# VH-VL binders against NAD kinase (nadK), part 252

Target 1, 268 residues: NAD kinase (nadK), of Syntrophomonas wolfei subsp. wolfei (q0aze0)
Amino acid sequence: MKIILVNNRFKENTEKKAQEIAGQLSALNVEVIIDNGLDEPYAGTVDFIMVLGGDGTMLRAARRYGQRAIPVLGVNMGTVGFLSNIEINELAEYLPLILREEYSLEARMMLEVAVFQQQSLLTRVFCLNELLLRSNSPRMLSFALEISGQKLEPYRGDGLIVSTTTGSTAYSLSAGGPIADPQLDAFIVTPVASHIINKRPLVVSPEREISLHLLEEREAIIGIDGQIKMDFGAENRVLIKRAPHPLLMVNLKAKPFFTSIDRSLQRQ
Short names: E, the ipSAE of ESMFold2; O, the ipSAE of OpenDDE; V2, 0.75 times the mean of E and O plus 0.25 times the DockQ between their complexes.

## First folded at step 17 (VH-VL)

Design QQ11 (from MM1 with heavy chain L108V; framework fv_oberotatug; at its last look DockQ between E and O 0.85; V2 from the best seeds 0.00; counts 0 for: pae E 2.1 > 2)
Fold by OpenDDE, look of step 17:
Structure QQ11 (fold): chain C 268 residues (1-268), chain A 123 residues (1-123), chain B 107 residues (1-107)
Amino acid sequence: as target 1 above (268 residues)
Amino acid sequence: EVQLVESGGGLVKPGGSLRLSCAASGFTFSNAWMSWVRQAPGKGLEWVGRIKSKMDGGTKNYAAPVQGRFTISRDDSKNTLYLQMNSLKTEDTAVYYCTTVPKYDKFVAFDIWGQGTLVTVSS
Amino acid sequence: DVQMTQSPSSLSASVGDRVTITCRASQSITRYLSWYQQRPGKAPNLLIYKASNLESGVPSRFSGSGSGTDFTLTISTLQPEDFATYYCQQTYERPWTFGQGTKVEIK
């Protein structure tokens, strides 16, 4: 068995724990790769990914490895979030199940985000939570939203979020989006401070494609999962689709999503 | 109400074959891991094999005494678990139970059992 | 294979008695142990999982303890319906194995 431990190099406790766990796994004849985000993603084949930390670390791991159809386990290091399945102090207890593959998987839809300069592809990224289009100034944006080729009325506001159901409890929620069942596949399109008071979030089929571009010469930015940032101008276009592969999240411990959501949100 | 109902048991000669069925109701069968456990007359319990859900790969595992002779399968559209038993031996004589296997928290403990079906292998 | 040994194989007790059954594993199984009750002519019922967790619907007079290799099932006050055979099971590694059983009989 070969396992990647994903941690955050800026959090010393996660680094130390990763090394400790690596030692323990090695003693059990498990090959371990530590990914603290400093280097490029490990290109070799692996059987399992453990994410040590919080939601941010999971999002990074998802972007780096999510397309490879590898089981990914979130191990919480004492933070509040929605993407961890077990606590770090529970790892020893669940390790036998992991090693003998006695775990369940939950498929989480990811976004495929493609950013273009005219007709040229600038970048393509897979992400677990959301794509954010945001004004880079105090002025509102004017932008066009197309869904499956259907052109909606121009949007005017601070920006727009296109989120997965997983991301529904992230920035989309803060912007007034609905809370979605993580077991459901859908896009959530949430306006950010729309000039139209009654502009409502849209729940969109994962089979559709979403396109965004600016209608005026303004400076904007695209944010992905709150971690990737890039400039976005009038000459750019973004296309959002369902990723071809979901993230395979390991489910060792049942988590009551809806019964604990209020508690989790209040703690953030 | 969660329920498992075994059927298909009976008398068979050594070397013969038999197919057991387990009908599930009261829960989402397609999400459940399932096992077979048997109990020889007047004896203890013995794990026979397990099958995972389709989402989890549908992986099958067997106890050594039945490996290569028994096959576990499932039809999620019918909420039914199967145990195909070939090359039966006298020592296979037992009441056969189908059980659910919790995926989380209970660490694969068998929380739901059927009433069992008797298989008798005798010349 | 992990061998599970229960003690005693049988015991006689009266209603109201405290009953203790032990299970020993041939190697450490951490907390991957379950207890089952089987009444005559019936299928087994799960009592305890993960060594000490009481299954839903099981009376509180049942309790489990232990870790590693030694485990205990306790019935604090034996009731008439508790006369049955009890089995421990390890799920630490395949094949999953059961103890030989402990029959609790009426004195």
Scores: ipSAE 0.728, ipTM 0.872, lowest interface PAE 0.9, mean pLDDT 93
Fold by ESMFold2, look of step 17:
Structure QQ11 (fold): chain C 268 residues (1-268), chain A 123 residues (1-123), chain B 107 residues (1-107)
Amino acid sequence: as target 1 above (268 residues)
Amino acid sequence: EVQLVESGGGLVKPGGSLRLSCAASGFTFSNAWMSWVRQAPGKGLEWVGRIKSKMDGGTKNYAAPVQGRFTISRDDSKNTLYLQMNSLKTEDTAVYYCTTVPKYDKFVAFDIWGQGTLVTVSS
Amino acid sequence: DVQMTQSPSSLSASVGDRVTITCRASQSITRYLSWYQQRPGKAPNLLIYKASNLESGVPSRFSGSGSGTDFTLTISTLQPEDFATYYCQQTYERPWTFGQGTKVEIK
């Protein structure tokens, strides 16, 4: 069995713990690849991914590995979030289940984001929470939203969020979007500081394609999961659709989403 | 009320075949992992095999004495678990129980049991 | 395969007695052990999971302890309905194996 152990190198406790766990697994004849964020993602085949850290570390793992249909377990290292299943002090207790594949899986929809300059593809990226289009200056944006070829009336404001249901509790929530059950597949489209009062958040079928472009020259940014930034201008367009594969999250403990919402949000 | 009811047991000659059914009610069968456990007359319990839910990959695992001869299947639309038993031997004589295997918290203990159905393999 | 050995194979006791049944694994199974009660002519029912966790609805006179290779089921004050056969089971690795059983009889 071969696993990837994802940590954040800038948190000493996670780095020490990753090395400790890697040693324990190696003693059980499990091959371990450590991904601390410095190098390119491991390209070879692997059976399991263990994420040591909070939601941010899980977001990076999802971007790197989420399209490869590999089970991913979130192990919380202190800060309560939405994407971990067990605590670090429980890991030893659950190891026999992990090694013998006695666990269940939950599929989480991801976004596929393609950014174009005119007609040329500049980049293709996947994300778990959201794409943000925002102004990069004091001026508002004027931009067009199309859903499966249907042009909506133009938007004016600071920007727009296109989120998964998993991302509904992240930036989309702060911008006034609804909390969505992560079991649903949907896009949530949330305006950011819209000057147009009657622009409401939209919940959109995952089978739709969403397109954004600017209607006037402005400095703008596309943000991905709050961790990746790309410049965006009048010659650019972005196309958003459901990613080909969901993130496969491992469940070892029952985690009731609805009874935990307030607790998880208070730790943001 | 949560309930498992086995049926299909009976007398069969060595080399014969038999199919057992387990009707489930009172819980979401399609989410459950299910197992068969048997008990020879006057003897202890023996695990036979387990099937995961379709969403968890539908993986089937068997004990060595039945591997290749027994097949576990499920029909989620009918809330029914099956055990197809081929090439039966006299040592397969037992009461066969269907059980649930919890996915969380109980470390694969068998928490819900049916009443059992008797299979007798005799020449 | 992990072998599970129970001791004793049978015992006689009176109502009100403290009863202790032991179970030994042929290798460490950490805390991956469950206990079952089977009354005559009935299906087994789960008493204890994870070595020491009491299943919902099971009377508090039942308790389990141990880790690694040695485990114990205790009935603190035996009741008439507790005369049954008790099985341990390891859930550490497939095949999930049971002990041979311990029959608790009226003295």
Scores: ipSAE 0.582, ipTM 0.820, lowest interface PAE 2.1, mean pLDDT 91
ESMFold2 (binder alone), look of step 17: mean pLDDT 92; pTM 0.940

Design QQ12 (from MM1 with heavy chain Y104W; framework fv_oberotatug; at its last look DockQ between E and O 0.87; V2 from the best seeds 0.00; counts 0 for: pae E 2.1 > 2)
Fold by OpenDDE, look of step 17:
Structure QQ12 (fold): chain C 268 residues (1-268), chain A 123 residues (1-123), chain B 107 residues (1-107)
Amino acid sequence: as target 1 above (268 residues)
Amino acid sequence: EVQLVESGGGLVKPGGSLRLSCAASGFTFSNAWMSWVRQAPGKGLEWVGRIKSKMDGGTKNYAAPVQGRFTISRDDSKNTLYLQMNSLKTEDTAVYYCTTVPKWDKFLAFDIWGQGTLVTVSS
Amino acid sequence: DVQMTQSPSSLSASVGDRVTITCRASQSITRYLSWYQQRPGKAPNLLIYKASNLESGVPSRFSGSGSGTDFTLTISTLQPEDFATYYCQQTYERPWTFGQGTKVEIK
């Protein structure tokens, strides 16, 4: 068995724990690769990914490895979030299930985000939570939203979020989006401070494609999962669709999403 | 009400074949991991094999005594678990139980059992 | 394979008695240990999972303890319906194995 441990190099406790766990796994004849985000993603084949930390680390891991159809386990290290399955102090007792492949999987839809400069592809990214388009100034944006070739009325506001159901409890929620069942596949399109006060979020089929571009010469930014940032102007277009592969999240421990959501949200 | 009901047991000669069925009701069968457990007359319990859900790959594992002779399968559209038994031996004589295997929280404990069906292998 | 050894193989007790059954694993299985009750002519029922967790619907007179290699099932006050055979099971590694059973008989 070969396992990648994903941690955050900016959090010393996660680094230390990763090394400790690596030692323990090695003693059990498990090959271990530590990914702290400093280097490029490991390109070799692996059987399992453990993410040590919080939701941010999971989002990074998802972007780096999510398209490879590898089981990904979130191991919480004292943070509040939605993407971890077990606590770090529980890892030891759940390890037999991991090593013997006695775990369940949950498929989480990811976004495929393609950013273009005119007709040229600038970047293509897979992400677990959301794409954010927002103004880079105190002024509102005017932008066009197109869904499966259907052009909606121009949007005017601070920005727009296109989120997965997984991301529904992230920035989309803060912007007034609905809380979605993470077992459901859908896009959530949430306006950010629209000049139309009653502009409602849209729940969109994962089979559709979403296109965004600015209608004026103004500077904006694209944000992905709150971790990737790029400039976005009038010459740019973003295309969003369902990623070809979901993230395979490991479920070792049942989490009652709806019964615990209030508690989790109150802690954030 | 959660229920498992085994059927298909009977008398068979050594070297013969038999197919057992387990009908599930009262829960989402397609999401459940399932196992077969057998008990020889007057003896203890013996794990036979396990099958995962389709979503989890449908992986099958067997105990060594039945490996290569028994096959576990499932039809989720019928909420039914199967045990195909080939090349039966006298030592396969037992009551066969189907069980659920919780895929989390209970460390794989068998929480639901059927009433069992008797398989007798005799010349 | 992990061998599970129960002690005793059988015992006689009276209603109201405290009954203790032990299970020993040939190697450490941490808390991957479950206890089952089987009444005569019936299928087994889960009593305890994860060594010490009481299954829903099981009377509180049943309790489990232990970790590693040594485990104990305790019936604090034996009731008439508790006369049965009890089995421990490990699910730490395949093949999943059971103890040989402990028959609790009426004195």
Scores: ipSAE 0.866, ipTM 0.941, lowest interface PAE 0.6, mean pLDDT 94
Fold by ESMFold2, look of step 17:
Structure QQ12 (fold): chain C 268 residues (1-268), chain A 123 residues (1-123), chain B 107 residues (1-107)
Amino acid sequence: as target 1 above (268 residues)
Amino acid sequence: EVQLVESGGGLVKPGGSLRLSCAASGFTFSNAWMSWVRQAPGKGLEWVGRIKSKMDGGTKNYAAPVQGRFTISRDDSKNTLYLQMNSLKTEDTAVYYCTTVPKWDKFLAFDIWGQGTLVTVSS
Amino acid sequence: DVQMTQSPSSLSASVGDRVTITCRASQSITRYLSWYQQRPGKAPNLLIYKASNLESGVPSRFSGSGSGTDFTLTISTLQPEDFATYYCQQTYERPWTFGQGTKVEIK
């Protein structure tokens, strides 16, 4: 069996713990590839991905490996998050289920993001939470949103978020979007500081294609999962659609999504 | 009320075939992992095989004595688990139980059992 | 394959007795051990999962202990309905195997 172990080497205890776990797995004749973000994604055949860390580390794993239909397990290292399934102190107890592939899977929709300059494709990236279009200056943006070729009234404000349901609890929530059940497939389109009062968040069929471009020359940024940033100008447009493959998340424990949200709302 | 009800047992000659059914109610069958367990008369329990839910890949695993002769299947629209038994042998004589296998929190313990159906293989 | 050996194969006891049944695995199964009760003419039912966790609806007189290779089911005060055959099962690796059973009979 071959496993990718994804960690964030910039966290003091995470790198040490990743090496310890890799050693334990190697002693059980499990081949371990460590992905700490420094090298290109491992290209060979892999059976399982174990993510040691919080939501940010999971987002990087999803971006790197999510289109390959490989089971991905989130292991929490003590940081509160929405994408982990078990705690690090439970890992030893659950290893028999992992090694013998006795686990369930949950599909999570991903976005495919294609950025163009004129008609030329510049880049294509995948993300689990959201694409953010935002101003890169004190001036607000004027931009167009098209959904399956249907042109909406122009937007004006700081930007726009296009998220998955998984991303509904990330930046989209802070910008006023709804909390969505991650088992639903949908786009959530959330304006950021809109100056146009009637621009409400939209929930859109995952079969639609979403297009964005600026209506006037301004400095803007496209952000992907809060981790990748690209300059975006009047010469650019971006096309967003459902990625060909969902992220396959491993569940070893019951996942109490709604009770977790209720606890958060009670604390607010 | 959660129920599992097996049917389709009976007398069959060696080399014959038989299809068992397990009707499920009171829970979301399509999310469940299901197993067959058998018990020869006066003997202990023996795991026969397991099928995962379709969402989890629908993977089927069998005990060695039945591999290649038995096939587990499911029809989620009918909430029914099946066991197709081919090339039956006298040692396949047993009461056959269907069970659920919880996919989390119980380390794969078999938590819900039907009442069983008797299969007798003799000439 | 992991072999599960129960001891004793049978025992005779009176109502009120403390009963212990042991189960030994041929290799470590950590805590992937469950216990089942089968009353005469009935299907088995789950008593204990994860070696020591009581299934919902099972009386507190039942308890399980152990980890690794050696496991024990205890009935603290035997009741009339507890005369049955008891099975352990490992789910550490396939094939998932049962012990041969322990029949608890009226003395």
Scores: ipSAE 0.603, ipTM 0.831, lowest interface PAE 2.1, mean pLDDT 91
ESMFold2 (binder alone), look of step 17: mean pLDDT 94; pTM 0.958

Design QQ13 (from MM1 with heavy chain Y104F; framework fv_oberotatug; at its last look DockQ between E and O 0.80; V2 from the best seeds 0.00; counts 0 for: pae E 3.3 > 2)
Fold by OpenDDE, look of step 17:
Structure QQ13 (fold): chain C 268 residues (1-268), chain A 123 residues (1-123), chain B 107 residues (1-107)
Amino acid sequence: as target 1 above (268 residues)
Amino acid sequence: EVQLVESGGGLVKPGGSLRLSCAASGFTFSNAWMSWVRQAPGKGLEWVGRIKSKMDGGTKNYAAPVQGRFTISRDDSKNTLYLQMNSLKTEDTAVYYCTTVPKFDKFLAFDIWGQGTLVTVSS
Amino acid sequence: DVQMTQSPSSLSASVGDRVTITCRASQSITRYLSWYQQRPGKAPNLLIYKASNLESGVPSRFSGSGSGTDFTLTISTLQPEDFATYYCQQTYERPWTFGQGTKVEIK
């Protein structure tokens, strides 16, 4: 068995724990690769990914490895979030289930985000939570939203979020989007401070494609999962689709999403 | 009400074949991991094999004594678990139970059991 | 394979008695240990999982303890319906194995 441990190099406790766990796994004849985000993602084949930390670390891991159809386990390091399944102090007792492949999987839809300069592809990114289009100034944006080729009325506001159901409890929620069942596949399109007071979030089929571009010469930014930032101008276009592969999240312990959501949200 | 009901047991000669069924009700069968356990007359319990849910890959694992002879399968549309037994031996004589295997929080403990069905292998 | 050894194989007790059954694993199984009760002519029922967790619906007179290799099932006050055979099981690694059973009989 070969396992990647994903941690955050800026959090010393996760680094230390990763090394400790690596030692323990090695003693059990498990090959371990530590990914603290400093280097490029490991390109070799692996059987399992453990993410040590919080939701941010999971989002990074998802972007780096989510397309490879590898089981990913979130191990919480004492933070509050939605993407970890077990606590770090529980890892030891759940390890036999991992090593014997006695765990359940949950498929989480990811976004495929493609950013273009005219007709040229600038970048393509897979992400677990959301794509954010945001004004880079105090002025509102005017932008066009197309869904499956259907052109909606121009949007005017601070920005727009296109989120997965997983991301529904992230920035989309803060912007007034609905809370979605993580077991459901859908896009959530949430306006950010729309000039139209009654502009409502849209729940969109994962089979559709979403396109965004600016209608005026303004400076904007694209944010992905709150971690990737890039400039976005009038000459750019973004296309959002369902990623071809979902993130395979490992479920070792049942987590009551709806019964604990209020508690979790209040703690953030 | 959660219920498992085994059927298909009976008398068979050594070298023969038999197919057991386990009908599930009262829960989402398609999401459940299932197991077979057998008990020879007057003896203890013996794990036979386990099958995961389809969403978890439907992986099957067997105990060594039945490996290559027994096959576990499932029909989720019928909420039914199966045990195909080939090349039966006298030592396969037992009451066969189907069980659920919770995939969360119980460390694989078997929490639901059927009433069992008797398989007798005799010349 | 992990061998599970129960002690005793049988015991006689009276209603109201405290009954203790032990299970020993041939190697450490941490807390991957469950206890089952099987009444005569019936299917087994889960009593304890994860070594010490009481299954829903099981009377509180049943308790489990232990970790690693040594485990104990205790019935604090034996009731008439408790006369049965009890089995421990490890699910630490395949093949999942049971103890040979402990028969609790009426004295």
Scores: ipSAE 0.881, ipTM 0.949, lowest interface PAE 0.6, mean pLDDT 94
Fold by ESMFold2, look of step 17:
Structure QQ13 (fold): chain C 268 residues (1-268), chain A 123 residues (1-123), chain B 107 residues (1-107)
Amino acid sequence: as target 1 above (268 residues)
Amino acid sequence: EVQLVESGGGLVKPGGSLRLSCAASGFTFSNAWMSWVRQAPGKGLEWVGRIKSKMDGGTKNYAAPVQGRFTISRDDSKNTLYLQMNSLKTEDTAVYYCTTVPKFDKFLAFDIWGQGTLVTVSS
Amino acid sequence: DVQMTQSPSSLSASVGDRVTITCRASQSITRYLSWYQQRPGKAPNLLIYKASNLESGVPSRFSGSGSGTDFTLTISTLQPEDFATYYCQQTYERPWTFGQGTKVEIK
């Protein structure tokens, strides 16, 4: 069995624990690859991904590995969030379940984001939480939103968020979007500081295609999961679809979403 | 209220076949992992096999004495677990219990048991 | 396969007695150990999971301890309904095996 350990190189605790866990697993004849974010994603076949850290580390793992249909376990290192399942001090006792594949999986929808310059594909990325279109100047944006070829009235404001249901508790929430059950597949489209009063958040079928482009020459940014930034201008457009594969999150402990909402949001 | 009720036991000759049913109620059967355990008269408990939920891949695992002869299946629309027993042998004589496995929460302990159904394999 | 050995295989006790049953695994199973009670003519029921955790509705006179290879079930003050056969089970590695049972009888 081959496992990737994903950690955050800026937190000494996670790097030390990754080395300890790798040693324990190697003693059990398990091959371990450590991904601390410095190297390119491991390209070979793996059976399991263990994420040591909080929601941010899980977001990076999802972007790197989420389209490969590999089980991913979030291991909390101290900061409670929405994407971890077990605590680090419990890991040793749960190892028999991991090694013998005695766990369940929860699928989480991801976004496929394609950015174009004129007619040419510039980049394609995947994300777990959201795409943010945001002004990169004091001036507000004027932009067009199309949903499956249906053109909405122009938007004016600081920007727009297109999130998954998993991302509904992230930036979308702060911008006024609803909390959504992560077991639902949907897009949530949330305006950011809209100057148009009737632009309410939209909940959209995952079967739709969403397109964005600027209506005036302005400097803007596309943000992905709050971790990737791309310049976006009048020559660009972005197309957003449901990704071909969901993130497969491992469930080793019950973590009820609805009874924990207030605590998780207050203690992020 | 959680209930498991086995049925389909009876007398069968060696080499014969029998299908056991386990009717479930009071919980979301489609999310549950289910197991069969048997107990020969006057003897101890022996694990027979386990089936995962469809969402978890529906994987089936069997103890060696029954591998290749017994098949576990489930019908989530009827909340029913099945055990198809083929090529029965005298040593398969036992009370057969269905059980729930609460998965990882209790380290795969078997928390809910049915009343059992007797299978007798005799010429 | 992991073999589970219970001691004693049977015992006689009176109501009010303290009863101790041991279970030994042929290899370390950490805390993947559960205890079941089976009254005569009835199905087993879960008493203890994770070696020491009481199942809901189980009286506090039952307790479990141990880790690794050696485990103990204790009944602090035996009651009339506790005359039964007790089984340990490991779920560390398939096949998930039971001990041979310990019969607790009225003295």
Scores: ipSAE 0.434, ipTM 0.762, lowest interface PAE 3.3, mean pLDDT 90
ESMFold2 (binder alone), look of step 17: mean pLDDT 94; pTM 0.960

